# Designs tried in a protein design chat: VHH binders against o75319. Part 154

Target 1, 181 residues: o75319
Amino acid sequence: GNHIPERWKDYLPVGQRMPGTRFIAFKVPLQKSFEKKLAPEECFSPLDLFNKIREQNEELGLIIDLTYTQRYYKPEDLPETVPYLKIFTVGHQVPDDETIFKFKHAVNGFLKENKDNDKLIGVHCTHGLNRTGYLICRYLIDVEGVRPDDAIELFNRCRGHCLERQNYIEDLQNGPIRKNW

## First folded at step 10 (VHH)

Design hz1 (framework vhh_4orz_3)
Fold by ESMFold2-Fast, scan of step 10:
Structure hz1 (fold): chain B 181 residues (1-181), chain A 120 residues (1-120)
Amino acid sequence: as target 1 above (181 residues)
Amino acid sequence: EVQLVESGGGLVQAGGSLRLFCAASGFTFSSYAMAWLRQAPGKRREWVALITSSGKTDYADSVKDRFTISRDNAKNTVSLQMNSLKPEDTAIYFCAASYWPTHRSYYDYWGQGTQVTVSS
């Protein structure tokens, strides 16, 4: 496998910071070995990720990788100053309560340790859309008390793409609040 | 105090096997994900394998199908079985613990490391 993920080229590489939060969402970066299958303007390496975030006058303090694979890039391809957290999630299914707990715990830990700076939590799955948007919105709803429709609208606007999976949207709008801390 | 103590490192010829052990104390071991990372001279530290609190495993592509990580919660140990060793596996191997299944730089606790040398 060095095949490009299906529809990966259809999505913007990096969204914008979600105002009032520390979140920024993006699609999976692809290490140098994938570039032979990409035009120069399609490339989105770990280096490209950090360059695009700096262009927005933002700084990453944590990356949360929600993919179920290690094949797209290695943690060693990231700057040594930025912590990397892997939470294995399967696509198509709403993330389970254990996954939601791990995500919330990581976000809360980061925020506690970074009270005196403005560094961002970067979150990605393969497209930076469905699993990524679900977990960010779930955090905003359950922990920060944001209304579901407002969380979804904020994510969609800042990511530049709308959440596509109807089961994820339905769970956010009508599902139970998970009482993880 | 929290301690992670590695053992089992040594010199082995290419194609050989070694088993690394990490003994943990001072924290609730069963609640933590455990990982192995390695660092070769002049190279960056790289993540090798992890095992979650629930027992789910994951491996770096370079060691997949050759290395197996396992844990024993009754003994507070994590181990790494290394088969089909290559000269490129020569490194100091570190045991690390995190409350989350994580890679690299978000570990709560680290061991001192154990040297593995694979000769051609």
Scores: ipSAE 0.000, ipTM 0.115, lowest interface PAE 17.6, mean pLDDT 87

Design hz10 (framework vhh_4orz_3)
Fold by ESMFold2-Fast, scan of step 10:
Structure hz10 (fold): chain B 181 residues (1-181), chain A 121 residues (1-121)
Amino acid sequence: as target 1 above (181 residues)
Amino acid sequence: EVQLVESGGGLVQAGGSLRLFCAASGFTFSSYAMAWLRQAPGKRREWVALITSSGKTDYADSVKDRFTISRDNAKNTVSLQMNSLKPEDTAIYFCAASEYWGTHRLSYDYWGQGTQVTVSS
C-alpha cells in the first residue's frame, strides 16, 4: 500500500548495537515510492539504513525481516552482498515456537559462518520494537542464559524505545525457556 | 590441550588500577574472540569486555571508559587494563574464548579458572 505504517514516524530509525552481541535493531526501511509522503529528514530508505549503520562504525552481515508483508521494500533494494532472511510473523501475537526456533537457527548459523569478521545481524519488524525485541530477547535468554530483565533492559536501552506489548514482556519474564523438540 | 591461564589479580584500594593477563594455548588464538567475564560472591557471571579476532572491542556499560581490553597475537595473550577501580568491581575475573563473538556467559568455547580482584575502600 501507499500509506506510511501507523506510528512509524514516532520511532528512531536505527538503534545502537547491543553490547556483547551481534544484534542491531531498526524500524522497517521504506522504498523510494514512500518518499513522496515524507519530509527529507523523515526518509529512511534501505540506503539510509546502511549509511546510518556505517556512521556507527558497524557493518551489516545479515538482515532478518520479521514483517508479514513485502510492500515496504524489496530484497533487491538491499546491497547484493548482504544476505536477507524473511521470517513471517503476525503482530500482536507472541511468536510461536517454530518461529522462535527459525530465528535461533538463523542467528547461530550466522555467528558460526562469520567467525572471521565483526558484521552485525540487523533485525526489524514494522517499528523494530515488539516482534524484534521479543525475538532478540528470547535468543539472549534461551541460548545465552541472560536473565529476562537484563535482556529486556539491554534491548530497551540500545533500541532507544521500550518494549510496549505486555504479553511479550510477560512471556519473556515468566514464560518457559523454549527448547528444540 | 586447550588452556587459558589468568594472572594479575590482587588487592587494590578504590581508585587504583590493575592489569589482568590471560595466556592462551592449544588453539589458533588469532582466530578466536577473547572476553573477560566476572563473578561476584552469590551472583551469576557478568560479561565485562570483548575483543574480536579483528581487534574490535566492546564493553559493558558498568566498565566503559574505565577498562581497556587488548590482545597480542604473537604472544597468544589478552589483557584487561582496569582503571578507577570501585568496590563493586570486586569479583573473580575469567578469561574466555569463542570461535565467534556474540556469545557471552554460558556460550564460550573455553574458560580459564579465574583470578581474584578485591577492591577495598
Scores: ipSAE 0.169, ipTM 0.616, lowest interface PAE 5.2, mean pLDDT 89

Design hz11 (framework vhh_4orz_3)
Fold by ESMFold2-Fast, scan of step 10:
Parts: C-alpha cells; structure tokens; sequence
Structure hz11 (fold): chain B 181 residues (1-181), chain A 120 residues (1-120)
C-alpha cells in the first residue's frame, strides 16, 4: 500500500551541498499517491526535490537511489535530463564491498564526465541518513583521503541529522579502506 | 552496537505521574549529554529535557517544574520523572544522546521510543 516509511516525517527533506564535494543528500521522495496521507508542508515529491535544490541555487546531474524498493517513486517521475542509478541496499547492515564498489564507480564516472560543470550527485536511501551517509563518507575517506571523523562531521552538519547506526560509524572510523575497483 | 531502550510509558489520567527509563549500551555513556524528546501524532519531534555529562539540567518551558531528568552513570541509565501530566503531554517519548548538547538538532544516538497517553 501507500504507507509512509517509518520515521520518514522525522527528517529534513534535503540537506545542503557538502562543501568541497559534489554531494547532496536527501530522504526518499514520495510520488503523488502518498500525498493524501501528508499535510501540504510534509509533502516531498520528486518535483518538490528539484524545487528545493533550485532554491539552494544548485542543479542535480545524477540521482543515486539506495533504497531496496521502487514503491516510493519511479524513474519516470524524474526529469528525463537527470540520470538515475539504482543500487539496491538493505538497511541496518554495513553495505558490502560490491555495493561500495558500484557507488565509487558511479561517482568517479560522473565526476570525470562533468569536469566542465558544477552539477551535484544526489544520494538518498529511505531517510537519507545511514546508508546514504555511510556511502558518501566511505567515498570521501577511501578516494579523497578525508579523515573519518571529518567526513562524518561534514555529512552530519550538511544533512542536518547525525548518522544513527553505530556499526556504520564504527566501520567508517576503524574499518579497512576498501581498495575495490 | 549502540542501544538506547526506553521503558515506563503507559496510559495515565490527567494530573497523574509516570517515570520513564532509558537503558544505554555500546558507547561511553558518562561522556554524553542525555535528553528526552517527544513526538505527538502528526507533529515534529520536540526537545523536552536534557542533562549534561556534568549533571546540569535544562527543560522546555512547557514541562518546566513538572518534569525532572536524572542520570545514573554506574548503570548507564537516564530517567524522566513526569508529574502533573496533561493531555497535551501525550506523545511518543524518545531517549537521545549528544556529544554536543548545544546542537540539539544533531543527536548522536536515538532510541525507539515509548508511548505516553494522558487521558482527561
């Protein structure tokens, strides 16, 4: 059915661009069929996402969808000019090395093909927090050489919510660097 | 693994009292400020009470003089004594941990919540 995801209303729809990067994080947009269960100020459709990005004077060049479902919105609900990439991830557990590899490959490919613009990589899971924050921070640590605590602090500040899962935080701080290409 | 587990919620008549408990594990409890937040149906979460690592307390105006927050570092527990309960206090109550209590929008850890219902 059209059930609103658990705790979805508790999170800000869209964070701010993470300075020095091309990343912006947000919670999953919900297609119009969900709007009967939401007050007008709670609505966050794909259209609302793009309006909020424009309000920040930013432009999306890629959306990476980390949810394990396609029930919340369809790629067809997005502007045809914005590439959409689905990476199926389950919540609660640290993403596996294959998932980390796919994410890194997608980000590196986007950056290589978008050298001449300042378009953003939008990343979301259901809440735009744990899976989203983990993969963005993992990229910053492993590829950009950012210190783990600095990556986490930057994500938390820009998202407006702190990473909640200790297993994600522990892996980022003390886990191995993933050298999977 | 980090866990915050709330208990003590229930149904109570207006003017009554409840005591909520939060059992914490998986982090250095004594280094964190602990807080209680609440969320009524269809509303955003709001901060209710906070106790710092040094034991200083702060309360939202709506609950001041009615609620008391306390902690036991030996047991890794934070408690909320709620007196003179009003129907407006009906909400799910969440335990939260903060490294930086000044940044109340940025909780480091959250519990799953416990339901409090106050009938008139």
Amino acid sequence: as target 1 above (181 residues)
Amino acid sequence: EVQLVESGGGLVQAGGSLRLFCAASGFTFSSYAMAWLRQAPGKRREWVALITSSGKTDYADSVKDRFTISRDNAKNTVSLQMNSLKPEDTAIYFCAAYLWPEKRSYSDYWGQGTQVTVSS
Scores: ipSAE 0.000, ipTM 0.074, lowest interface PAE 23.2, mean pLDDT 86

Design hz12 (framework vhh_4orz_3)
Fold by ESMFold2-Fast, scan of step 10:
Structure hz12 (fold): chain B 181 residues (1-181), chain A 120 residues (1-120)
Amino acid sequence: as target 1 above (181 residues)
Amino acid sequence: EVQLVESGGGLVQAGGSLRLFCAASGFTFSSYAMAWLRQAPGKRREWVALITSSGKTDYADSVKDRFTISRDNAKNTVSLQMNSLKPEDTAIYFCAAQYWPTYRDFYDYWGQGTQVTVSS
């Protein structure tokens, strides 16, 4: 349906690029059918996403959509030039190894194919916070060797909101490294 | 838009001195810890010195009492004064910025590096 996701208005639409990485996190864009329930200043459509990225002097090269639904927007609402990847990720639970592997594979593939540019990997779930922050931090920890607390602090600062789910934070800080590459 | 640009590297005789500079732009310099790291040929990059946003300094044991890190927030620069240089100090020296200086192995921004060669 056209129900605005719970607490969606509580979050900044888009964060800042995470320095030293190609990641930028944002909340789910909402297609035009949701705009009747939003004030003009609350709207965050796919078009609004690309305008806000451009305003930061950045360019998206890939969108990874972690929501467990297709109701918020369709891939057709995005520019044809930007690849879109859907990884259905259930909220509340720590993402499973298959989901983590798919995310790492997508990121590694993008980086390999985009060595000659500085385009960003845009990652979102519903709020652009818990699932999004977990998978970005998991990548930084497992693949790039970043310390867990450093990864979490970097994500929180750049997103403008702190990771909220304690089970996600606990897994990042004390959980096993996922070496499924 | 973010840039860290190192300068001051070069060739020097053992026992000599060099002063490295790093000019920062595109971020709120005064809020970041600034660090110097180095990478010798065939070696892993190693941390050398750190100065926090509050001005606290820390040094690797290999350079303690020989190197001094300082910053000038009005000019957005960080400097590394290197005294009593040894051939084993030969490396490319990198300037790096970190918002949270707790961790020495991760930095938000990096410069391209400047070569320091110490002859015997």
Scores: ipSAE 0.000, ipTM 0.087, lowest interface PAE 21.2, mean pLDDT 86

Design hz13 (framework vhh_4orz_3)
Fold by ESMFold2-Fast, scan of step 10:
Structure hz13 (fold): chain B 181 residues (1-181), chain A 121 residues (1-121)
Amino acid sequence: as target 1 above (181 residues)
Amino acid sequence: EVQLVESGGGLVQAGGSLRLFCAASGFTFSSYAMAWLRQAPGKRREWVALITSSGKTDYADSVKDRFTISRDNAKNTVSLQMNSLKPEDTAIYFCAADYWPRHGLYEYDYWGQGTQVTVSS
C-alpha cells in the first residue's frame, strides 16, 4: 500500500480564509486508497476538502498543488468545475525565482478572471505549511506590498500552524523582493 | 469603454519639473497595477515606473530619486512627478494598466495614447 506522508496527521486539514485575500491553505488531500490506514476522523480526501470549504461558507475556484508527486490524489479526483494547477516544488529549500514567478502568474491570472466573484485560491503542499506559507507570503509581500512580519502572522493565524522552516522565514523577512521579470 | 487619458506633458528646461496625470475609467482601477513607459524618437519603448494595487513602487535606474509615481484610488488617477529633468528624458510618456505588475515589459492590458515631454538644454 500507499504510505501516509510523515507527520501529515499532525496538521489541521484546512485553515481559514486569509482575510483581505483570496487564499486558503490546507494539507494534501489523500485519495480513497489511503483511507484503510486512517481512522474515520483522520480522513481528508478531496471530497472532504470540498465539504470543509463549504462548511466555512466558501467556494474554491482554483487549486494550486505544490507537491513534487501525484501519488496522493489525481486531478480526476477533483470536481471538473474547479481548475487544478500543478507547480512542482522541492521541499526544504526556498523556492527558486522561476517557481515564485509561476505562482504569482497563476494567482494574478485567477484574480483577473474572477474579479466579479469571491471564489478562493486553495494552496497546498504536503503539510500545507512551509512551501504553501512561503509562496502565499511571498505573493503578499512582493505583489500586495504587505510587510513581511504581517504576512507571516496572518498566514500562521489562518493556517492554525506556524511556518517551521527558518530559511523560509529569513528569506521572507530579509530577502530581496522578487521582481516580475 | 476602457480609457486611460494622459495629461501634463509639455516643454521644460533641463533641471525643471513636470507632473503627468493619467485618468482611468471602465475597469476596477484599484485592482490594477499602473505603470509609466516612455518612447524616445527612433528608440524602443522602455519602462519607467510602476505602482502596484497595494501601492508598492519601483523605478528604472535612469529615473530613481528623480521621479515619483503615486495613485489616487478615489479619483482613479495615477501620476508621475518628474524632477531634475534631463534632455535624455525627452519622450512620449504612456500610462499603462495590467492586472499583473510588470517590469521592463511593453505588453499591458490597457494603454493610454501618450503625452509628449520635451526637455530642452
Scores: ipSAE 0.000, ipTM 0.121, lowest interface PAE 16.5, mean pLDDT 86

Design hz14 (framework vhh_4orz_3)
Fold by ESMFold2-Fast, scan of step 10:
Structure hz14 (fold): chain B 181 residues (1-181), chain A 120 residues (1-120)
Amino acid sequence: as target 1 above (181 residues)
Amino acid sequence: EVQLVESGGGLVQAGGSLRLFCAASGFTFSSYAMAWLRQAPGKRREWVALITSSGKTDYADSVKDRFTISRDNAKNTVSLQMNSLKPEDTAIYFCARGYWPTDKYLFDYWGQGTQVTVSS
């Protein structure tokens, strides 16, 4: 039994698909060893993740894990049909250019390979909020040409929680477009 | 746009050799890991060999010591030298690009494939 991440219970497990995009955001799933610390209604395992996405009539085609740890669940806990990409990102800091490049590359590659289907890119950090919201919004701004405030509002509405870190918000609104692709 | 084009497949007798080539274009080739995967009739696609951007190589147990992957960054090519071929090596062979320079099992682009048939 590992401890539950701080404030993890405060967040909705899975957001809604972001309309006009292939993104869906969620908090980190917790493997079976965490369940003795949770009430039945608080459980959110990898299996629960896929059930909740199916309940929305959606299907995952890729998971991007932004946590700086492997302790919450293992790639082996996911269906073999869904690719898993780990991008280690430190919390509290705006992700660096290398991390932004990796994220953009993974998203662009997935979209090119999945142009004939409607499968989603699932993105999570610990809470599915700050690092997750930053990278999704950064992609929408830099690659898709979405206005920063529109990207942030869309993410907040669909996630069901607002981006909390002022430095992330300020970088999205006023930072340079990253041309590393 | 990213393109991967395989060549070098064909019919070969058991115990023989073939060399496969993959010509890459539309990206900074030297910055990405490259791989070969194969799919036999009625089977799932399986990973065969990988070469990282730094030149480190890895192989599936079934082909270790028989196959050698290499790359030429000046020509944007990756190749697979296949020795001591067995009938069970019969498959369509695909060239693939890694998601990132060190990604071993995640690929974002594939070629159309080249057929390798090994007769017994």
Scores: ipSAE 0.000, ipTM 0.121, lowest interface PAE 16.4, mean pLDDT 86

Design hz15 (framework vhh_4orz_3)
Fold by ESMFold2-Fast, scan of step 10:
Structure hz15 (fold): chain B 181 residues (1-181), chain A 121 residues (1-121)
Amino acid sequence: as target 1 above (181 residues)
Amino acid sequence: EVQLVESGGGLVQAGGSLRLFCAASGFTFSSYAMAWLRQAPGKRREWVALITSSGKTDYADSVKDRFTISRDNAKNTVSLQMNSLKPEDTAIYFCAAELWSPHRYGTYDYWGQGTQVTVSS
């Protein structure tokens, strides 16, 4: 049914902008049908997402949805002025090179077209942590030359939660640089 | 010229089955994710099923375990097998294609014109 994702309530809805980047990470917003299973203070709808971003004096220019489902919310639930990109990414496994390539190209394309503004790239999976943190850190390491431990620390601090999946952390720290743009 | 042409729609009784086909031309089909969406009378268009370029599939909760999406890259076709049809499945069904592009941020790049499915009670 409309079951709340496992552990979804354990995570802060939205992190802070990662300084020196255009990234902001958050957990999956849940459409209205989920609200009957949530206390008012636990609700995090697409509308709530945009209100929380505005409260930080930031503006979203792109949403990248890494979940392997559309059951939590639909693109139609988002403001029609904000581009939405779906990259179906299976949890638990390190994202494959095709997925990494698509993510990098989406980010590079956004930055090229938005050089004259300061709009953010919002990235989420179910919890806004493991798949989200992996792909953001992979981008910073491979494209921007950030040291792996620095990228991970920056993400953890700004998200307010530490990357949990050891295979993801290991790949970021010791895996090959993927030059696929 | 890019074209997506749906076929296989029609009238069927509740509990019955239909198979929809979408024939694609004018683009590198194997590189695109393919999806089915539907629009019921008086309702907004809703997503039904997706198959990625690598063959991974996903389904809306309302059709999960009843519908199966598949593709044939040699024939440039995507199909939707619909079983245990219900009156609420009555809609125009559209196929759509998505390729990642640095200059496009939408979910789907190309759309067919749709095929009507009517499920009688």
Scores: ipSAE 0.000, ipTM 0.137, lowest interface PAE 15.9, mean pLDDT 86

Design hz2 (framework vhh_4orz_3)
Fold by ESMFold2-Fast, scan of step 10:
Structure hz2 (fold): chain B 181 residues (1-181), chain A 119 residues (1-119)
Amino acid sequence: as target 1 above (181 residues)
Amino acid sequence: EVQLVESGGGLVQAGGSLRLFCAASGFTFSSYAMAWLRQAPGKRREWVALITSSGKTDYADSVKDRFTISRDNAKNTVSLQMNSLKPEDTAIYFCAALWPTHRSFYDYWGQGTQVTVSS
């Protein structure tokens, strides 16, 4: 008996690819042991994730898991061909510089190794919104030079939900750029 | 203002080639799948070729190995190279843009360009 994460059902499973980037955001997939608490139309397993990405005519090349738990699914539930990276990120607080650096390093490494394809970097936390949106936007602002408001608007539109954590939004808009961690 | 403007159509003899172009403006071109559809006289509009935002291509069986779709995101263009043309390829060819989750409809359409293949 596992508990479904609070408000998990309130969010769209998978957003759209963020235009001009390699990012796609989604909520945490739930392994089969959670299905007894879900209607068929509410199910979002690792298999469902890959089916939904395929339905968008896209392909995942990397998954970055920002949850502070391993209870929702295991890396072994993912296709062997898709690399999986865990960055344990505590909710509620703005991610620290070490977490931001790890995320940037992973993204830069993926882009370097995937120059000859258009595979996507899938990023999720529990809801695929606050930690996910913060780190994607932080990357776009710090590395790609995107204006903060443009990054946030792009993420919100493509995810289908607006960033909810005011401290995250304020850090993106007015916080220091972490150019050289 | 969203615009898709097709060009390159014309009259060609059977066995000939044509290259169609579609110039896109007013939307984030690189995020959309781009498609070519055609409507022959007295027939329903049919899908011909698709290219995803990632560059993955797909073709209707009737045009496989003869047509090649490509895109240039820097120029906001999609093109269709048509080789070994047959009289049955005669149709108005439409450029269309598809947001990836909109499998059942196209978001934007051009006005079409006429292709006529003589026997």
Scores: ipSAE 0.000, ipTM 0.078, lowest interface PAE 22.1, mean pLDDT 86

Design hz3 (framework vhh_4orz_3)
Fold by ESMFold2-Fast, scan of step 10:
Structure hz3 (fold): chain B 181 residues (1-181), chain A 121 residues (1-121)
Amino acid sequence: as target 1 above (181 residues)
Amino acid sequence: EVQLVESGGGLVQAGGSLRLFCAASGFTFSSYAMAWLRQAPGKRREWVALITSSGKTDYADSVKDRFTISRDNAKNTVSLQMNSLKPEDTAIYFCAAEYWPSHRSYEYDYWGQGTQVTVSS
């Protein structure tokens, strides 16, 4: 279906780069077929995403798509030069260890290959908030040693919206560190 | 030092069989996904088969039902049984390892040197 995701209009399309990191978070882009149900100022296509990133004087080097669907846009709607990675995650549930390790592996691989540039890792789920914020914060806590509250504050400030799911927040603050060897 | 060492390649007639072996050392083998890729003359390296740390297998359509990948964690070995070989299977076969494969790409953590397989008509 071409119905707009619930509450999708409530969120800013793209956050700001998280300082000291290569992360930028955004909500899911919607392909052209969705625009008939949107006002012009509400449109956020894959093309709009890249335009908004460039307006911030940033460049995407990788997109990680955390949605459990492929209905919103196709990888073919993205520039061929920007790698696209799909990690299927179910909403509402804290991502499992396998998902967390896959995310960490993808991020580490990108950073190793992109030491000579300043390109960003773009991460999104449907709203670019809960699953997106969880995995970014989990990476910062487990890999970079950032304190949980500092990671959450940084994400919330840069995304322009606060993490909403209490189970995600609780896992980040009080849950075990997922060690990736 | 991480090492992946392939063996079992050689010359075989169309319709024949070969079994390739890859001996791994220098990392926790049981935690890694293992893959076989091949490169034919003048072509890009292509993915052939994958076995995850949990034992799940996946195959390229071109080799499905002819090739079988397996692993022995006690011996740190992955093998590829190749049946009903065709001239089109002629290639250098590479063993590769990745802690968690993000996709069936050429972006593996560790690679072997390759073993030549030649299938004559």
Scores: ipSAE 0.000, ipTM 0.120, lowest interface PAE 16.3, mean pLDDT 86

Design hz4 (framework vhh_4orz_3)
Fold by ESMFold2-Fast, scan of step 10:
Structure hz4 (fold): chain B 181 residues (1-181), chain A 119 residues (1-119)
Amino acid sequence: as target 1 above (181 residues)
Amino acid sequence: EVQLVESGGGLVQAGGSLRLFCAASGFTFSSYAMAWLRQAPGKRREWVALITSSGKTDYADSVKDRFTISRDNAKNTVSLQMNSLKPEDTAIYFCAAGLWPDRYSYDYWGQGTQVTVSS
């Protein structure tokens, strides 16, 4: 149905680009059928997403959708010029190694193919916070060698909301680095 | 060939518990995510719970902390433990299987089992 995700309205639609990276995080866009339950200032469609990215003088080159559903919007709602990747992730649990490796592979592939431009990797789950923040921070820690606290602080500041799930934060701070074999 | 057969439905008083079972056959059960959805009279199907092939779980907000989904790959069975049942939980409950499922899109569906919660 047209049910707005719990607490979706509590979060900023789009964060700022994370300086020194190609990442930008946002909450899930909602297709037109959801607008009946939203005030005009609450609407955040796929079109609204691209408008807000342009307002920041940025351009999306890839969207990574971490939700475990396709009901909020369809890939067809996005411009054909922007690749869309779905990585199904279940909420609440720390993403498994397979999910982490899929995310890292997608990011590395994008960066290799886009070394001659400054296009961004847009990452979202439902709120653009916990699964999104975990995977971005995990990438920065494991691949780019960023200190965990620095990665978390950078994400929190740029997203405009702090990571909420203690198990995600604990894994980032104290968990093992996930290396490719 | 492919079958999902639900059981365990019935009539229960508000505040009571029921355990639903779904027996699967005709496909590689361990590779599929399994889900429970429900449909009340005159309403659209509502997603209730999901368990991935790796055992990770997710729940609809309306049933969080009351329902628990589990699976037994040796027996090709998925189960839904329903506690603190409310009259609004009255519905036909369906199990579903999918390789790349979301809350509403699955490869295989059962026929459903009736759950009635009286006040």
Scores: ipSAE 0.000, ipTM 0.101, lowest interface PAE 18.8, mean pLDDT 87

Design hz5 (framework vhh_4orz_3)
Fold by ESMFold2-Fast, scan of step 10:
Structure hz5 (fold): chain B 181 residues (1-181), chain A 119 residues (1-119)
Amino acid sequence: as target 1 above (181 residues)
Amino acid sequence: EVQLVESGGGLVQAGGSLRLFCAASGFTFSSYAMAWLRQAPGKRREWVALITSSGKTDYADSVKDRFTISRDNAKNTVSLQMNSLKPEDTAIYFCARYWPTHRSYFDYWGQGTQVTVSS
């Protein structure tokens, strides 16, 4: 159905670009069919996403959708000029090595093909927090050699919300580095 | 592991130019924004210029239109071209890696290079 995801209204729509990176995180945009269940100030459509990114003087070059559903919006709701990648990621559990590999490979491919511009990699799950924050931080730790606590603090500040899932935080801080990029 | 080494400082007359270099090692340089900051005798340390991983730049008002920050990712180098130097630009200039935490906006700094501008 067209029900608003649980707790979706509790989160800021779009965070800020994470300085020193190409990442920006946001919650899932909701297509027009959801707007009847939202006050005007609560609406966050695909169009609203691009407007908010432009208001920050930023430009999206890739969207990575980590939701385990296709009901919230369609890739066709996005500008044809912005690549869209779906990585089906189950919520609640720490993403598996295959999911982590797919994310790292997509990010590395984007960076290699976009050396001549400053376009951002937009990453979202349902709330743009736990799966999103985990995979961005995992990338920074495993690929870029960032200290786990620093990656988490940077994500939390730029997203405007702290990672909530203790198992994700524990894995980032104390888990093994995955050499699978 | 992370090292930032500045060079290019020296004594120059007002109106002159200097180019500072920062050689970075021990991290994936291309993935980090880099900055130049300065500290004059008896004054607070101040931010001068920043360049993002993709090359977008930003400058303090005091140096805008006179200084240019640039980077060479193939050589892991960030540079600061300083033109129309003034006595007020006299300071130790530091290269820094931009990584904001709750304590600081930078996580690593070089040792600094002295720039002295005579009137």
Scores: ipSAE 0.000, ipTM 0.120, lowest interface PAE 16.9, mean pLDDT 86

Design hz6 (framework vhh_4orz_3)
Fold by ESMFold2-Fast, scan of step 10:
Structure hz6 (fold): chain B 181 residues (1-181), chain A 120 residues (1-120)
Amino acid sequence: as target 1 above (181 residues)
Amino acid sequence: EVQLVESGGGLVQAGGSLRLFCAASGFTFSSYAMAWLRQAPGKRREWVALITSSGKTDYADSVKDRFTISRDNAKNTVSLQMNSLKPEDTAIYFCAKSLWPTERSFYDYWGQGTQVTVSS
């Protein structure tokens, strides 16, 4: 349907680039059919996403969509020049090792192919917070060797909202490192 | 409290050598990348060299093959050996702690700097 996701209006549309990384997090963009349920200042379409990224003097090189649905917008709503990757993740549950591996592989591949530029990896789930924050932090901890509390603090500050799901936070702080194997 | 204290700067003639030291305290030194950056008069601060937590090194093109960065995790020290010094190497040299074990683009702590002056 055309129903706005629960609490979607409560979150900032786009965070800031996470310094020292290529990551930027945002909430799911909503295609034009949702705009009849939104005030003009609440609209956040795919076009609005790219405008807000440009306003920060940044450029997207990849979008990773972590939602379990295709109903919010279609890949065709994005510029042809920006690759789109769908990784279906269920909300509320800590992503499994296969999902973590897919995310890491996509990020590593992008970085290898984009050594000569400063383009960003845009990551979103529905709110751009729990699944998004978990996978970005998991990458920083497992691949870049960042301390869990530092990764979480950096994500929270740059996203403008703190990770909310205690099971995600607990896994990041006390869970095992996944070695991309 | 995190502290980074540089030493070893001074005056040297072109073609000479200097070795800079940075004594680190207040954090788990072995877990982070360490870097040297420099700022010349009237110029922006520029990155010079990085050593990761695993000991991999990286250098700015302007200093490659002349400078060597190293670390001693037992002594919590990072060092920069500077050979074949040029007048354009004249700058204040800063020791910096990376936020990451491997990344060179974001630093959370800096030392006070040590002056290096290379004459003629």
Scores: ipSAE 0.000, ipTM 0.126, lowest interface PAE 16.6, mean pLDDT 87

